# Ledger of designs, part 24: miniprotein binders against Ferredoxin--NADP reductase

Target 1, 346 residues: Ferredoxin--NADP reductase, of Oenococcus oeni (q04hb6)
Amino acid sequence: MDNEIFDIAIIGAGPAGLFAQFYAGLRELKTALIEATPRIGGQITALYPEKTILDVAGFLGISGRDLVNELKLQTDLVDSKTFLNSEVTNLKKIASHFEIEINHHASFLAKSVIIASGNGSFSPRKIDVPGSSEAEQSGMLTYLLPGLSEVADKDFAVVGGGNTAVDYAVELIDHDCHVSLIHRRDNFRAMESSVTKLKNSRRTNFLTPMKITGLSPKKEKLEIELQSVPDGAVKRVSVDRLIGGFGFTASSRTINQWEEFPEQFNQGFLTNEAQMTSIAGIFAIGDASIYPGKSDLIATAFGEAPTAINQAVNYFDPDRGGPQHSTSLNKKEVFKHDRIKSRYNS
Below, E stands for the ipSAE of ESMFold2; O stands for the ipSAE of OpenDDE; V2 stands for 0.75 times the mean of E and O plus 0.25 times the DockQ between their complexes.

## First folded at step 5 (miniprotein)

Design k4 (from o1 with I16F L30A L41F; at its last look DockQ between E and O 0.03; V2 from the best seeds 0.00; counts 0 for: pae E 13.0 > 1.5, placed apart)
Fold by ESMFold2, look of step 5:
Structure k4 (fold): chain B 346 residues (1-346), chain A 93 residues (1-93)
Amino acid sequence: as target 1 above (346 residues)
Amino acid sequence: MEVKIEVRIRKDGKTFEYVFTVDSPEELRAILEFLLWLLEFENPEEVEIRVRADDPELAREILERLREILRELGFRNVRIEVRGNEIILRAER
């Protein structure tokens, strides 16, 4: 294979994308999994991590969070590349390859592309209060965790009540930041161990139950206006940065700005039996794809992922031949380490 | 302002190339943070970084920051080479 480019770029690290990455590893392919958010899991992690999913084969009911964790264990067994905090801002065909633009700045090359971004690309759920646009333009309001090499002793505020906000706050205190955690309620809908860690840290200040009513960027600090939910009392705090931790919302607007934009029907990309879109070399799986008889289920996406991977190989390397059953593969040749043996033999 | 940063890494006998185009100081900061993450995650044996900028002083400042990043990540034998309008940094583990 060509050592200078990826075989497959997979856009979106939800369940479909994660399983596609694992299956591509079984085929010994060079893949890039590209995810706009700081975390894998897609809509499950962003919107409903605690919801029980009953219709994934092999599980007697599984929470969204636990399903993502099981998929993570699979991807950890194969040698693959994952690029977090990486929004695909353009897709362009260059000769027989695709250039995938990341964050308006960087680019990757791939022989084929699999769109696994659900009903559209993910965009952060944004704060909409007086002054929020100006705060974002100044760089004092963001929605992604910053680089953490030089943030010690800085004052951050994080707003939100779910896993995104709590995870941001934990990462920041682990790097010696001070964090004001702002939420409309006293209770967080997040991993209890993470909330306990924040409560036990001297670097955490809980500003709950409160909501943000305004933002005012100053020369070196951002002023945050807060309102107490029970009594309406106004409070003002000053921080170096505010991070919005409300998670991400599905949006098709970023995808439809791409130079290579496949045909859609009802916000899904039309695909054939090969999971190929209207653009040769670009495939779609999961909720990103639509075809006659499609069911929008995780179980359906898990079947679509191997089809798309194998058909992508047929597209860029037809002489490679077809897939083998996983039970006939040499586990020692495809896995980084033998965690499958360890998991079932201890 | 336009800055182009090309990164080549070698890992497990394979070479990967990355291209970054930067239009503002905010974008530059974001790209350098992304590059730090990439190099830490990939943990390559060798790195080559080429910087082309209209302002040679800016190109040197970028490479000084990148040299600092590489040393913090444990790379050694950092060498800087100037070829016309580009500056090349090479490092290995």
Scores: ipSAE 0.000, ipTM 0.137, lowest interface PAE 17.0, mean pLDDT 79
Fold by OpenDDE base, look of step 5:
Structure k4 (fold): chain B 346 residues (1-346), chain A 93 residues (1-93)
Amino acid sequence: as target 1 above (346 residues)
Amino acid sequence: MEVKIEVRIRKDGKTFEYVFTVDSPEELRAILEFLLWLLEFENPEEVEIRVRADDPELAREILERLREILRELGFRNVRIEVRGNEIILRAER
């Protein structure tokens, strides 16, 4: 691997990490953003992409998806390097730098580290039935939505009863898919409007109250064995793909294996006023940070990100001048962005 | 299965790099889907994709899928360079 030394390594591409990447770019820092999943947006993307967020400053209301998109577009103002599907498996101090290990195989160096991992790595709640591993390996079972450009007229099954499953089903029907929604109960623990949309759709088949008891990947279709909860009756359905919509579990297991492991409290890293952890040169922001009086808000994370970046600079380059105000950025680049043009030229 | 995909896009004079490590066919599919979204969303002027795979057949499959993605998105002048176990795709709008 190229002996690339980063000024900052940001761990986690949630809202805090995305904003930290942007702000680091404003400071002309060579920054790596490292995300364990194939997607950006962290918990927002994973748990509530369609939820309206009301408590982020500057927005009257914004969907989780749109907020992530806006944060991503904001990063377009600066050169960036993002590592996706890249779990940080070790963090080691080497002389004046940190070595970040990715997926037990790859490593790179950074002068400082910002942990923006939220409450840990998100792993999907997996379906554990006969044939589930084979179905997952064949890609007939997934836990994320596929690329929606190729899903038209496909038969999907979604399993789950919460917002994740309902949101997946909604997204699929909006892209002209047929969806079999499988849940062990007739009642969903999801946004009522979304459930109503599914009930009113001719493209949604409710397989309730049923549980999956087995999966059988075939050449072109996935056969799903279902059992009726009340009477035990067996039903089989064939779909193109099954999506597990049980949501995600936070895991801190990988972080606990780091050689440089900052002090934690309640799964957050203890931080001071500088957002610095117990280890000098390692910072934490957002849900990855804990300190007295913290508010667990996206808005708070956005305040913590610049603090951590500025303090990281002070750590590795104390002779570097103070934070440049955003006013020093070439405003012309900001206004060149097509979405900004559309908002201000209307 | 070890595949490394490096994507470099150029937009409005800025360069964005994305690096993917792929250990399973499932991850590969998810990454290809993300790349489709990313390229559509960012709508870059130029794209460079580097694929390293130990399996030549897999590398070829990935290459064909990437060609399809680039065509669907309206990229032109798709150029392919093969350097050992590395395949480099370049395209422009």
Scores: ipSAE 0.324, ipTM 0.756, lowest interface PAE 1.1, mean pLDDT 85
ESMFold2 (binder alone), look of step 5: mean pLDDT 80; pTM 0.799
ESMFold2, look of step 7: ipSAE 0.000; ipTM 0.269
ESMFold2 (binder alone), look of step 7: mean pLDDT 80; pTM 0.801
OpenDDE base, look of step 7: ipSAE 0.016; ipTM 0.323

## First folded at step 7 (miniprotein)

Design q1 (from k4 with A30L I88T; at its last look DockQ between E and O 0.01; V2 from the best seeds 0.00; counts 0 for: pae E 17.9 > 1.5, placed apart)
Fold by OpenDDE base, look of step 7:
Structure q1 (fold): chain B 346 residues (1-346), chain A 93 residues (1-93)
Amino acid sequence: as target 1 above (346 residues)
Amino acid sequence: MEVKIEVRIRKDGKTFEYVFTVDSPEELRLILEFLLWLLEFENPEEVEIRVRADDPELAREILERLREILRELGFRNVRIEVRGNEITLRAER
C-alpha cells in the first residue's frame, strides 16, 4: 500500500464513527474510516434499520435507516476515504505512528486511532441446514437486506422471531415486496406495532410455527423446505431470496489480537475525559468507550466524537491550535449540497 | 477469492473514496448491493471504479455487473480500461 499516513484512523462506521469522520473533515484531517462489514451504519443498519430512535436530539423520532442516511449526508460536506469489509486484525505502534492491519493482509499508517467499533464486529447468526452454503454462495440466502430500489413485487422469505426479522419484513413490505415470515412459534418477540403492521398487510404471509429443514437453489428461485413444528408436516415454498433474521453476534475476538490492546472493562475501552484509552494516541467513542457516569446513548457518542478528534489533534499536532467552532465555518462553503441547501436555505 | 474494489465518486466538487476487500462470493454480492445503494443515494456526477482480481473470469463478471449497475442508474459514457489484473470503469452523469 502507498506510504499514505493518515492523521486519524477511525475504526467502525456506526453512528459514532460516521460523525467522527464528518468532524475530522471539518478539521481538514486526512482520515480513514474503517468498517469490518460491507455497509455503513453499524448496529443500526445491521440490526434495527426500521427501529424508531427517540433519544437523538433534534428529532421527534427518526428511523435507524434515516439517521444513518442523515449522518452519511453530513459526511458529504468533506472529502472522505472509507474502507469497507475491512476488519482491523492488528494495531501496532511504530515509532510516532500506528500501523493498522486490515484482514491480515493490508496495512496503513495513522498518527492517531479512534475506536468507534461499538460492541465489536457483527456476525450474523447463520442458518445451518442442507443447501444453506450453496444458497449463501448464490446470494439467494442473505443476512442483510439488499438494496431495495429494485425489489418491488419480488418474493422474499424472512426467518426469525425477533425485532431483526420483523424489521426486515416491515422494510420489505414498505418497498412493495411479498414476504413470507417464517418462525418456529406463532408469537413474535418484537415490537407489537411492527407485528401488527405485518398482520394487517396483504403482502405478508406468516409461516408459523415452522422451521427450515433444507434449501434448494434453483435457476430463478430458492426452494425452501419447511417443517411444521407441531405435527412435522412438510411444506415447500419458492422465493427470490431468503433473509436470515436471527440477529447478529458481537465479536471482539479480533480486537483481542491487537499488539496495542487498550485496557477494557465490560467489552468497552476505558477512557478518560479526553476520550483517550490507556494507550496514548488511541481514543474510543460510543459503545466502544466506557467511563464512570456514561450514558449509553447515540447522543452521547455524538458528543464524544468531537472530543476525541480534538484531543487526537492535540496529541499528534499540538501546535495546530484549539478546537474550531462550527460558527467559524463558512456555511455557504460547507452546505454546497442541494439536499442540504433545500433544508437549510429555505 | 481475493478481490479489491476501489470506488471514487465526485459530488459537488468533493471526492469520496470507498475501498472494499472481498474474500467470498457472498461478500462480493453484499458489496455490489451496497455500491448500488451508495451510487443511487449519493447520485454523484462522476464515478471511477477500480477492480483488482486474481481470477480474470471473476474480474470480468464483476465488470459486467458494475456496468449493469452504472447503466441502471443512468450513468453515461461508461469507459473501461484494462491494465493487467486491474479493470477501471469511469462514468459520468
Scores: ipSAE 0.363, ipTM 0.775, lowest interface PAE 0.8, mean pLDDT 85
Fold by ESMFold2, look of step 7:
Structure q1 (fold): chain B 346 residues (1-346), chain A 93 residues (1-93)
Amino acid sequence: as target 1 above (346 residues)
Amino acid sequence: MEVKIEVRIRKDGKTFEYVFTVDSPEELRLILEFLLWLLEFENPEEVEIRVRADDPELAREILERLREILRELGFRNVRIEVRGNEITLRAER
């Protein structure tokens, strides 16, 4: 009986998990990439598909969507398996292997595990004022941008003063919405060019310095009670929808129900220099990993992925040897690919 | 035990936010050690720390340890605001 066991189970299909899957393929490892949502790309696909990212090594700017597409093209060159709509509901050590339970019913085995983005979960910082629960239940208060194909000329409010709020506001005016931007200060702690774009748009109404003191959902609109921070004057505005832009937590506690649950710090898994967690054979990379000196960047995750893969091999198959660069299914076949040629011709 | 610690730092126009949910004294010790490292390594211009705890004695203990960390790292203008079970520390260099 040839029951197949994966070399590595990779949990989370954000940029870190996608690159880990590709690199493991270059090492000729059998991997399972497991993603709880219907799509790869993690938070980039869900939240920032059109945003230009300036600090990805090798690009002078790349949209989130294009970055995910490039990573997918890399994984298409290697022999790998991807499980979408697949939540890891338990992780259990069985003899020398790990049993990974998916969706409470299915299980498979792997020799090692890489946790790449806390199963893709994130939690927004929520507004907590009188009426906020009712506003959220009605759908008039949210923390994510809605689908933008049907929102032209609607009135939105966005609350917050950081990059999350400013990015939401920019996206909304780019789709012909009207936006009231609410913040407790006149100054925003966000990309200066984005703030300037909002100030130059006739679609933006700055409600600063003001704070929200209450929310009242009505039949068709949400009434927002505002208070001027310096003088306490009360103002009321009506909008179609309010979006909270206070940012997100790094991870949630949803995976702490696993039987093999590594030691955590601030909802990230503590890792050593090998990217190994407190449980031998379980590694963490990207936003799932925390250690002294950690910078939560895509570039950092891309460096962590090869380290974790090579150290996983050292864990379950130390006789296999160390890292290899530019390894693929067939070097001749890889160099026949026109996209690869165009990247290295300069 | 349930404690929520929210940390906001600002460095060179960038804002970084961290949220901790603490369920044990051991986890609290680890988080405070991480905060010491974070603040020392990043050397931010401004720090805001919010602590919410249902036990007022625990909240005061956490506040005192955080105050010690900020002083040891040379932060000035440490301001403390208490609103019921929520304590906010603000400091700058």
Scores: ipSAE 0.000, ipTM 0.131, lowest interface PAE 17.9, mean pLDDT 78
ESMFold2 (binder alone), look of step 7: mean pLDDT 81; pTM 0.806

Design q2 (from k4 with E26R A30L I88T; at its last look DockQ between E and O 0.02; V2 from the best seeds 0.00; counts 0 for: pae E 9.8 > 1.5, placed apart)
Fold by OpenDDE base, look of step 7:
Structure q2 (fold): chain B 346 residues (1-346), chain A 93 residues (1-93)
Amino acid sequence: as target 1 above (346 residues)
Amino acid sequence: MEVKIEVRIRKDGKTFEYVFTVDSPRELRLILEFLLWLLEFENPEEVEIRVRADDPELAREILERLREILRELGFRNVRIEVRGNEITLRAER
């Protein structure tokens, strides 16, 4: 990788990190967003994508997924690089810069660092069978539920035997979907009441004890090849979408692994009014930040992000003029995408 | 419903920390499933779990579920401390 020095490295692609990336782009900063998982959105994407969030300013209510999508759309307006599957394994100060080590083998250089790692990173356990990558690329295999407003009368498959798979199946049938629940055993390791609800539903088909052996994306349907566990008999089913419900993995946050590890208090990094940590040039925002009187809200994280970005600029380039007011930005030049131009021209 | 779960594990002389804030039964189930996986996969020597819940009954239910997880995974010497609205579980392998 060319010795590209970023102005800011943002660690974590949760709501705080995504908004920080956008705001850094509004300041024309060369920014890297570094995420340990294959997905953006942090805990929202992992745990509650369909949950209605009520405490974000400007929304009467927004789903976790929709919020992440809107944050992503903002980041698409700015020139920034996003690095997924990139766990920060070390932070080191090198002269006036920071070296951010990724996965013990790669590194980035930045003038400043913003820690937006939240309280943990979750990634779904992937299905690994012939055709799984193609099915994931086509969107026919996912590990999160789709938007629930347009799923009525669609045929879903859910694979798994734990609470994740059962919960997904319950949510789908509650939205008038048909669900084929695939598991390698007849018994589920899930909440009994939820399993009973599925058993009592005419919308649930149990494909047990069966395993997926292959996936074949077609033009309109996903063909799933199944094998019976006891006798090896092959069955094929066609669905609109397969949901992987094997639960989640998380990256472990090791305490004190970084050479430059800021002071912690109650699992967050202690920050001042500038969102700066105990190490000059390293900032923290969202759930990664702690200070007296903090409210643990997404709305608070959105306020902290501009503060950290502006103070990072003051740290590495104190002679750089203050933030341009958003009102002075030429919307036509800043917003490259036509769909976004239409939202701001009305 | 508001629940905070703090997990510390010790493995090979390293300490790992996980923190979760949960406000729905679904999220709670997902986190408990994750904890089961984490403890099975990492196979730590020691585990400490702190639970804070706004509902004492919910705190008790979570405690019982965590006891089951620890038992299923073969953890021993499960110790429980209750301090106000905070429950701490500690176990060893």
Scores: ipSAE 0.007, ipTM 0.225, lowest interface PAE 8.9, mean pLDDT 82
Fold by ESMFold2, look of step 7:
Formats: C-alpha cells, sequence, structure tokens
Structure q2 (fold): chain B 346 residues (1-346), chain A 93 residues (1-93)
C-alpha cells in the first residue's frame, strides 16, 4: 500500500463507509476503505447483527446482518480496495494530498479523506485472568468473531451472558462449530429465541454457572481453567479458540494523535452542509459527523455519504462535474447483477 | 499563501477556541463558509476572530469578508484592531 495514490480514503467500514465506497465507485473514483477490525459492518456487526432495524429507507424491516450483506453486495460491484485489520495511526497533509499511516508502518496517499468511523473507536471489554495476555498474544483469545469461511468443526468457547456472547455462539453453531458457552449464571440476558436455539443444538455445551480462572495456551489448543460458582470445584476444558463476549465500550483510538485532527464537538467532528470538517479536504459522515439538526440514524448517514463524496470531488477535481443521477452511472456492471435483472422486468 | 484564523467564542459562560490554517485561495473560501456555518451553529454571545496572513492586502480582504459575516449574523459593536498582517475582530450580540 506504500505511496499508492487514491482519490478518497474512507476511514471506517460501517454502513456509512460502505455506502460511501459504493457511491464513489458509481462516480468512477479510486477509493481505499480502511477498517481497524477484521470485519465490515461497524457497530451493527459487532453489537447487533440479528436485531431488526425498522428505519432504513426502502426496507420493511431488515436485520443488521442482512443490511451489511446488502451493502457488501453493492461494494462488490465496484473496483475499490478494502483494508481490514488496519488502524489509521496518523493523518498528515503533504502538499495537496493526505498521507494515511496504517498500523504505524505502512502509508499511502489520498487526495481527500472521509471519516466514517462513528463516535470513536470501540474497544472490547477484556478478560483479565492469569494467562489472558499470553492467550491473546497467541491469537487463541479474541473478542470478535473470526472469518467464518474455514471454521467448521472447530471447538470454540464463548464467555459472557448478554447478547454479544449469545450472538457469537449462534453464529458459530450456524457455521458448524462446536461451542462451549461459559457464564457465571445459568440465566442469560439475551434474546430468548437465540438462547432457545442454543439450548436445542447438539453443538452447544453450556458451562454455567462457572467463571474462568486461568488460561494456558498449549501447542494446538487453549486450556481454560473454570471454577464452579456455587462450590468452587475446578474444571479444565481445551478449545481451539476462546472469544470474549462482554460487549464493547466507545473509546479513543489513535485518531486524536493525528497531525491533521479536525475540530470536535461532543465526540463528533463539526461539519458544514458539505460534510466538510474544519480541515479542507477532510469530511465526516454518519456518527462521526455533528451539525445543527443532526439525527444519528443510518438513513441520515446514507444521505450524507453521496454529499461527502461529491464535495470531495469538488475539492480535488472541481472540473469533473456532478453529481449525476444513478441511472447514468456505470450502468453495464450494475445491471448485470441477478437481483437487478429479475426486478428490472418485474 | 498562508492564512491562520483563530476564533474564540463565549456561549453560556464557556469559552471555545477554533484554529484554521489555510494554504490556498480555494481552501480560504471553503474555510470562510465553514466559519459562517460554525457561528450560526454556536450562536455565541461574544466572538473574537484573529487573522494573520502573509500578505497584508490579503489580510484586509479577509477582514472585509469577516465583517460582512458578522453583520449578516446580527452581531453589533464590531471592534477592529489592525497590526500589519494581524487583524482582531471583536463583536457581541
Amino acid sequence: as target 1 above (346 residues)
Amino acid sequence: MEVKIEVRIRKDGKTFEYVFTVDSPRELRLILEFLLWLLEFENPEEVEIRVRADDPELAREILERLREILRELGFRNVRIEVRGNEITLRAER
């Protein structure tokens, strides 16, 4: 990614960033979508993938997972780059471009920047027991679901008692994993239908009421030491991976250490009607943006994304023109998709 | 071209500061539009704007534009101090 020049760098792959990437592709722009976590979808994927969202225009309700899948289908139609596991650690202006530093090591150039990372970074609530640091360093303890394409028949443990842990466990059994679900109580504070699904699956092993008292990574497996809450009896289990399901908190990442750091109000970047921040050429959308009358909705972010893209083009290439109506942009590739073909003649 | 604009506002007994650095005439226009939007958004009781520019004629052009912005927003008692390339505007509602 060294010294590659993009038209727009989009920071954050939540719904706002995904739609911005798609729209930029309709404008035939070269974009980099940069996401610090292993997965697209932002808060929806991390926190509420199964929850029905009622206020996304054009859908009579849609699950968070289905919304992210629809946005992924859109981005798959355009020629753009997505960088996962990639934290933006510095943003610097160099001549008429911005240099974007990734993970303190690599960098590339963009003519403009769109911040779409929400109200800040999300940090998982972490396990703190003997051996937890070593387990995390080995990769056997994580706090997000892994890529699920190659995990069939692996043994997972998930720890936690809320929707995060239960949703992780449901995803894993849906991908043919075996899951030990660990919690200090027999009762879960999670969606009842999800808990029932886990109880009815032969792939689920409930380890409750129990707490984790130690972790020991071994050659091929992670050993988990458990203690029964009522009587203190010790049990050990071996799994391929342990996932912490305690939820997330909003936290500062390294964003406030950037050399080009726009003015904020109440954890959002102040933006004008162009979605431009206090730094010319840097824009913000979605929960990252604040202005008079702002509603923090996915629907609002979907309107902001085209505005920010078109205003970024006006910033670095004012003679390009636009915006254009979507029916005039890149028609051949979009109309080849099977779902669009079936609806075109219905 | 290099322009620095410092904005200090007072609203509800609190002071907020904003700093803008501009390297081109196009960026200057965009930042002045942002500043108009910011002052409408904050709707402050008092504002102080300090402008420093490389070119004293540019500084005076910016002064004229800022004076127009303050008038459009309904500020009164606009006070101006000019020291070469540095201009300080103070106004209140």
Scores: ipSAE 0.006, ipTM 0.468, lowest interface PAE 9.8, mean pLDDT 81
ESMFold2 (binder alone), look of step 7: mean pLDDT 81; pTM 0.812

Design q3 (from k4 with E26K A30F I88T; at its last look DockQ between E and O 0.01; V2 from the best seeds 0.00; counts 0 for: pae E 14.7 > 1.5, placed apart)
Fold by OpenDDE base, look of step 7:
Structure q3 (fold): chain B 346 residues (1-346), chain A 93 residues (1-93)
Amino acid sequence: as target 1 above (346 residues)
Amino acid sequence: MEVKIEVRIRKDGKTFEYVFTVDSPKELRFILEFLLWLLEFENPEEVEIRVRADDPELAREILERLREILRELGFRNVRIEVRGNEITLRAER
């Protein structure tokens, strides 16, 4: 990688990171956006791209995909560098800069860092049964919704019992698909209204209480072997595609290996009013940030991004000017462990 | 397997760079799908794609897939340069 020093390195291409990149562009900052996955949009793209988001200001319900697209369009204001499939494996302070290591083999320098990684790297909870690898390789097993432009009258299966599986099933029936919803219990741990919508749909077949025991990719269809949980009876169904809806696991494992590891509470980095972490020059926003009274909303993350960018500028170039919110807050007073623990345990 | 894909697009007089590091065939497929989506969505005037792979045959396979993507998206004047283990594709709309 060229000996390029970035003004800001943003870790995570979720909604918070994308908006931070945009706002950094408005400030004419040399910015690197670093994403561990092959896709932008973070949790939105990974978990609920077709879900209608109602709690973003200015939108009367925007799809997760559309929101990510709009955020991406905003980043087109300036030349930008985005690193995808780039897991930050180390963060090190070198003099007045940070060295960001990617995938244990590459690094670059930044004057400041904004952690927008959410609750960590997201990996789907995989189906591990005979034929699952082959089905995934053939594209007949996926963990994300496909593009929905040409799915009408196709037969899908969705496996899972939480919001992810139910949301996938809802989205598929809204696009005129047939859905077989597979779950090991009759009861779903999902929003009741969504479950009711599925129950009222003639396009939804409930395969409960059943577990998948095997997958057999055929030329045009995926054969799913199911076993009844109560009696062990075997059933086979054929679908065009199976979607694994077990949700995603957040792993913070890699972050815990950083030489510069900010103080955490639960799965978030403790931040002050400047969105600064316990380490000067490292900021956190969105789900990567935690502070007393935080609302866990995308709308909040959008407010945090400009704060972090402006405070990053103040950190590495105090003479550049700009919207100065004077955070004269002493680190030792803001990060008194005892006061934050007491507010979240009450 | 180590593959590096560098994508540079030009749109409205601005340049955007995307860097992908790939360590598995599965990840490569996801990146190629993402690249198709990105190029369709951004609809750039110019695209430059550099591929570096440890396996020359893999680099060639990736090149052919990228050529197909560019053709599907209606890019013209696809030029290919090979320099050692680096393949560069350039195309214009």
Scores: ipSAE 0.012, ipTM 0.234, lowest interface PAE 9.2, mean pLDDT 83
Fold by ESMFold2, look of step 7:
Parts: C-alpha cells; sequence; structure tokens
Structure q3 (fold): chain B 346 residues (1-346), chain A 93 residues (1-93)
C-alpha cells in the first residue's frame, strides 16, 4: 500500500462508488475503494436494505440489499481493492498526485479522486442512558433494521417519534413481528398513513408518552426501563431487540477540513459537466455532487460514474484514449474471476 | 462575505424547507441559478425566501435576481420585506 500509486481513489462504497469501481475495472484502472464503515452499501445497508427500489434501470423493482449484492458481484469481477473501516481524514495534493490520509495515520497515493460518499457523513443519533453501551455491545440495541428473513413473532422495541422510527415499526409489523413503539409524546411526526397502519395493527404496542431511562441486557432479552413523561411512573418491558429510530446526523465538517477541499454547498460538491469539482483531478458523483438539473437518484449516479471515470483518465493520462463499449471488451483481459461464465453464458 | 438563504415551499399540502449557506460570489451565482431550477422542478403553490447578507448592496442585488426568478416562474403576488441585511420574499402562484 505504501509503494502503490492508484489511478483512482473512490471515497464511499454506496451504489455510486461500487459502480464506479466496476466501471474503472472495465477500463483496466487500478482503483482503491475506501469506506469508513465495516460494510459496503452506504445508506442502503445502513437505512433501508429491505425497501424495494423502483427506479433503477434494468430492474423491475429490486430490494436495497439485492441491489448492493449485485453491485458487489460486479466489483468482484474486476481486480480492485476495497478498504473498509477506513475514514478519509485528509486529502492533500503532492506534485501531480493526491495523498489520501486514512484514520489520521495511514496514507496512500492516487492520481485522481472520486468522492462518492453521499451528502456528507451519516451517523445514527444514539441513545445515551444507563446500560446503553452494554446493550449495544451485546447486539440487543441497534440503530438499523436487522435482516428480516427470520424475525417473525419476535418482540422488538423501536424508540423515536419521526419517520425513521415509524418506518422501522412498519417494516417489522409487515414481517410479523411484535413492536413496542416508544416515544416521549402521543403524536408522531411521521407519514399519517404509516402511523394509522401501526394504530390498526394488533402487533403494535404504543408506549407513549414515555422515555427510556435504562437498559439491562439479560441472557435472552433486553430489559427496558421506561418512565412516563407526565408523572414519572416507572414501567419495565422485555424485548428481543431495541432499535433506535432517532434518525441520522449529517455533517460535512470532517470532509471540510481536508487540505484539498473542493467547493461545497450544504452537503454536495459543486461539479461541472465532467463531474469535476473545483479542484482539478477531484470528481464527485451521486449524492456527493450538486449541479444545475441534478436529481439525487441511484440511476443518475450510475450515469455519472462512467463520466467521472473517463474524465479522470483524461486528467491523469490524456493519451490513453477514450472509453470502449463493453460489448467490445475482451472479458479475460478485464476480469479476474470466471464467475462471469455462469451469469453471461460465456 | 456570508449569505444565508432559507427557502420554504408548500406543495400538495406539504411544506419543504431548504437552507443554503454561501461564502463566495461564485457560490452565490451558482445558488441563484440552482434556485431557479429548484422552484421550476418543484413547481410549488407558495414560496417564502429569506435572505440574510452582510452587505446591504449585495442584499439588493440578490433581491432583484430573486424577484426576476419568481416572475419568470409565474408567481404574481410577490411581497417583499427588507429589514437591514435581511430580505423576506413571499409569493403565490
Amino acid sequence: as target 1 above (346 residues)
Amino acid sequence: MEVKIEVRIRKDGKTFEYVFTVDSPKELRFILEFLLWLLEFENPEEVEIRVRADDPELAREILERLREILRELGFRNVRIEVRGNEITLRAER
């Protein structure tokens, strides 16, 4: 890694970044895909893995999880490197290259950079009560829905009063779970139809107006201590899991501290028609980019990725020539695995 | 320079809010063009725009551009209130 210079460093492993890595592989480029979290998929894996996405070209509806899995299969076909648990903490121009600092102490070089990390950094708003750290370590407190294939008849608690909490509760009810919905107020700031669905379900138990005052993980279940907001009365419930539904904090301040910091508006980098930012050699795609006429869709990002990759090549290797159509490529020259035989019939 | 632009739109009984913080003249020009796109794309029934600028002359220039954008998009009841470095524009289709 210390001696390796990549053609392109791609920051963020959501759908846009995954497709950019695959497309760069079709161009036989040496790429590094850098993801701050332990898993690929970005917001999809974090927020809505089971939701059906209707507007991805080529699919008649696809779950977020399945979309990420298909993109992963594409990236596995090309010879590329993925760095998980790797936050880009600084970006510096050194001569004709960029030095990418990871986790404040490691670094490597790239000839160009593609920012694909969405509209800034997203972290869940976490509950901080006695026992919450232990509950999270045990896996009984999370901030994301689990896989829903084997959750029927399990008892969940969801805490929060906005769309995140209500959407989580609806998904769990739709998969035959029992849900205790905990909120400090009797009313929710969420889509009315979703709240009505929860009120009409025998699987929903509203614990409102109440707040969580403590968590105690036991051998098989999590004990939740609740306090009535109006009068302070204490109640305890026992569930298989608690999911925090307070939404996510979006912040661009970490990326704003890079030495090479492109012009940004709110959470998006201003880009031109080449997907290039205000800094030559740095590009942005997906929700990370903003320009007149931008739609923040996965479909749009999939079109932006080839543009950014090809323009990055023009930036660092203008004599390489333009892109080739994929139907003209020699698959043995660009793919490292023979998985393509089973999918494309050879 | 620092300019804050807050946009509130109402469409189909729902309210949407947008906040833009602008620190350069290049960003300001981009954001004014972006507001034209945003309002055309969303096609709202009502819009309220609050502009805070550190320079009164800059605030006047922003006001004139925003008024032109609103009229181009078909808003007719443009109401404008200016208080020092803050401009509030309200319009309906």
Scores: ipSAE 0.000, ipTM 0.159, lowest interface PAE 14.7, mean pLDDT 80
ESMFold2 (binder alone), look of step 7: mean pLDDT 81; pTM 0.813

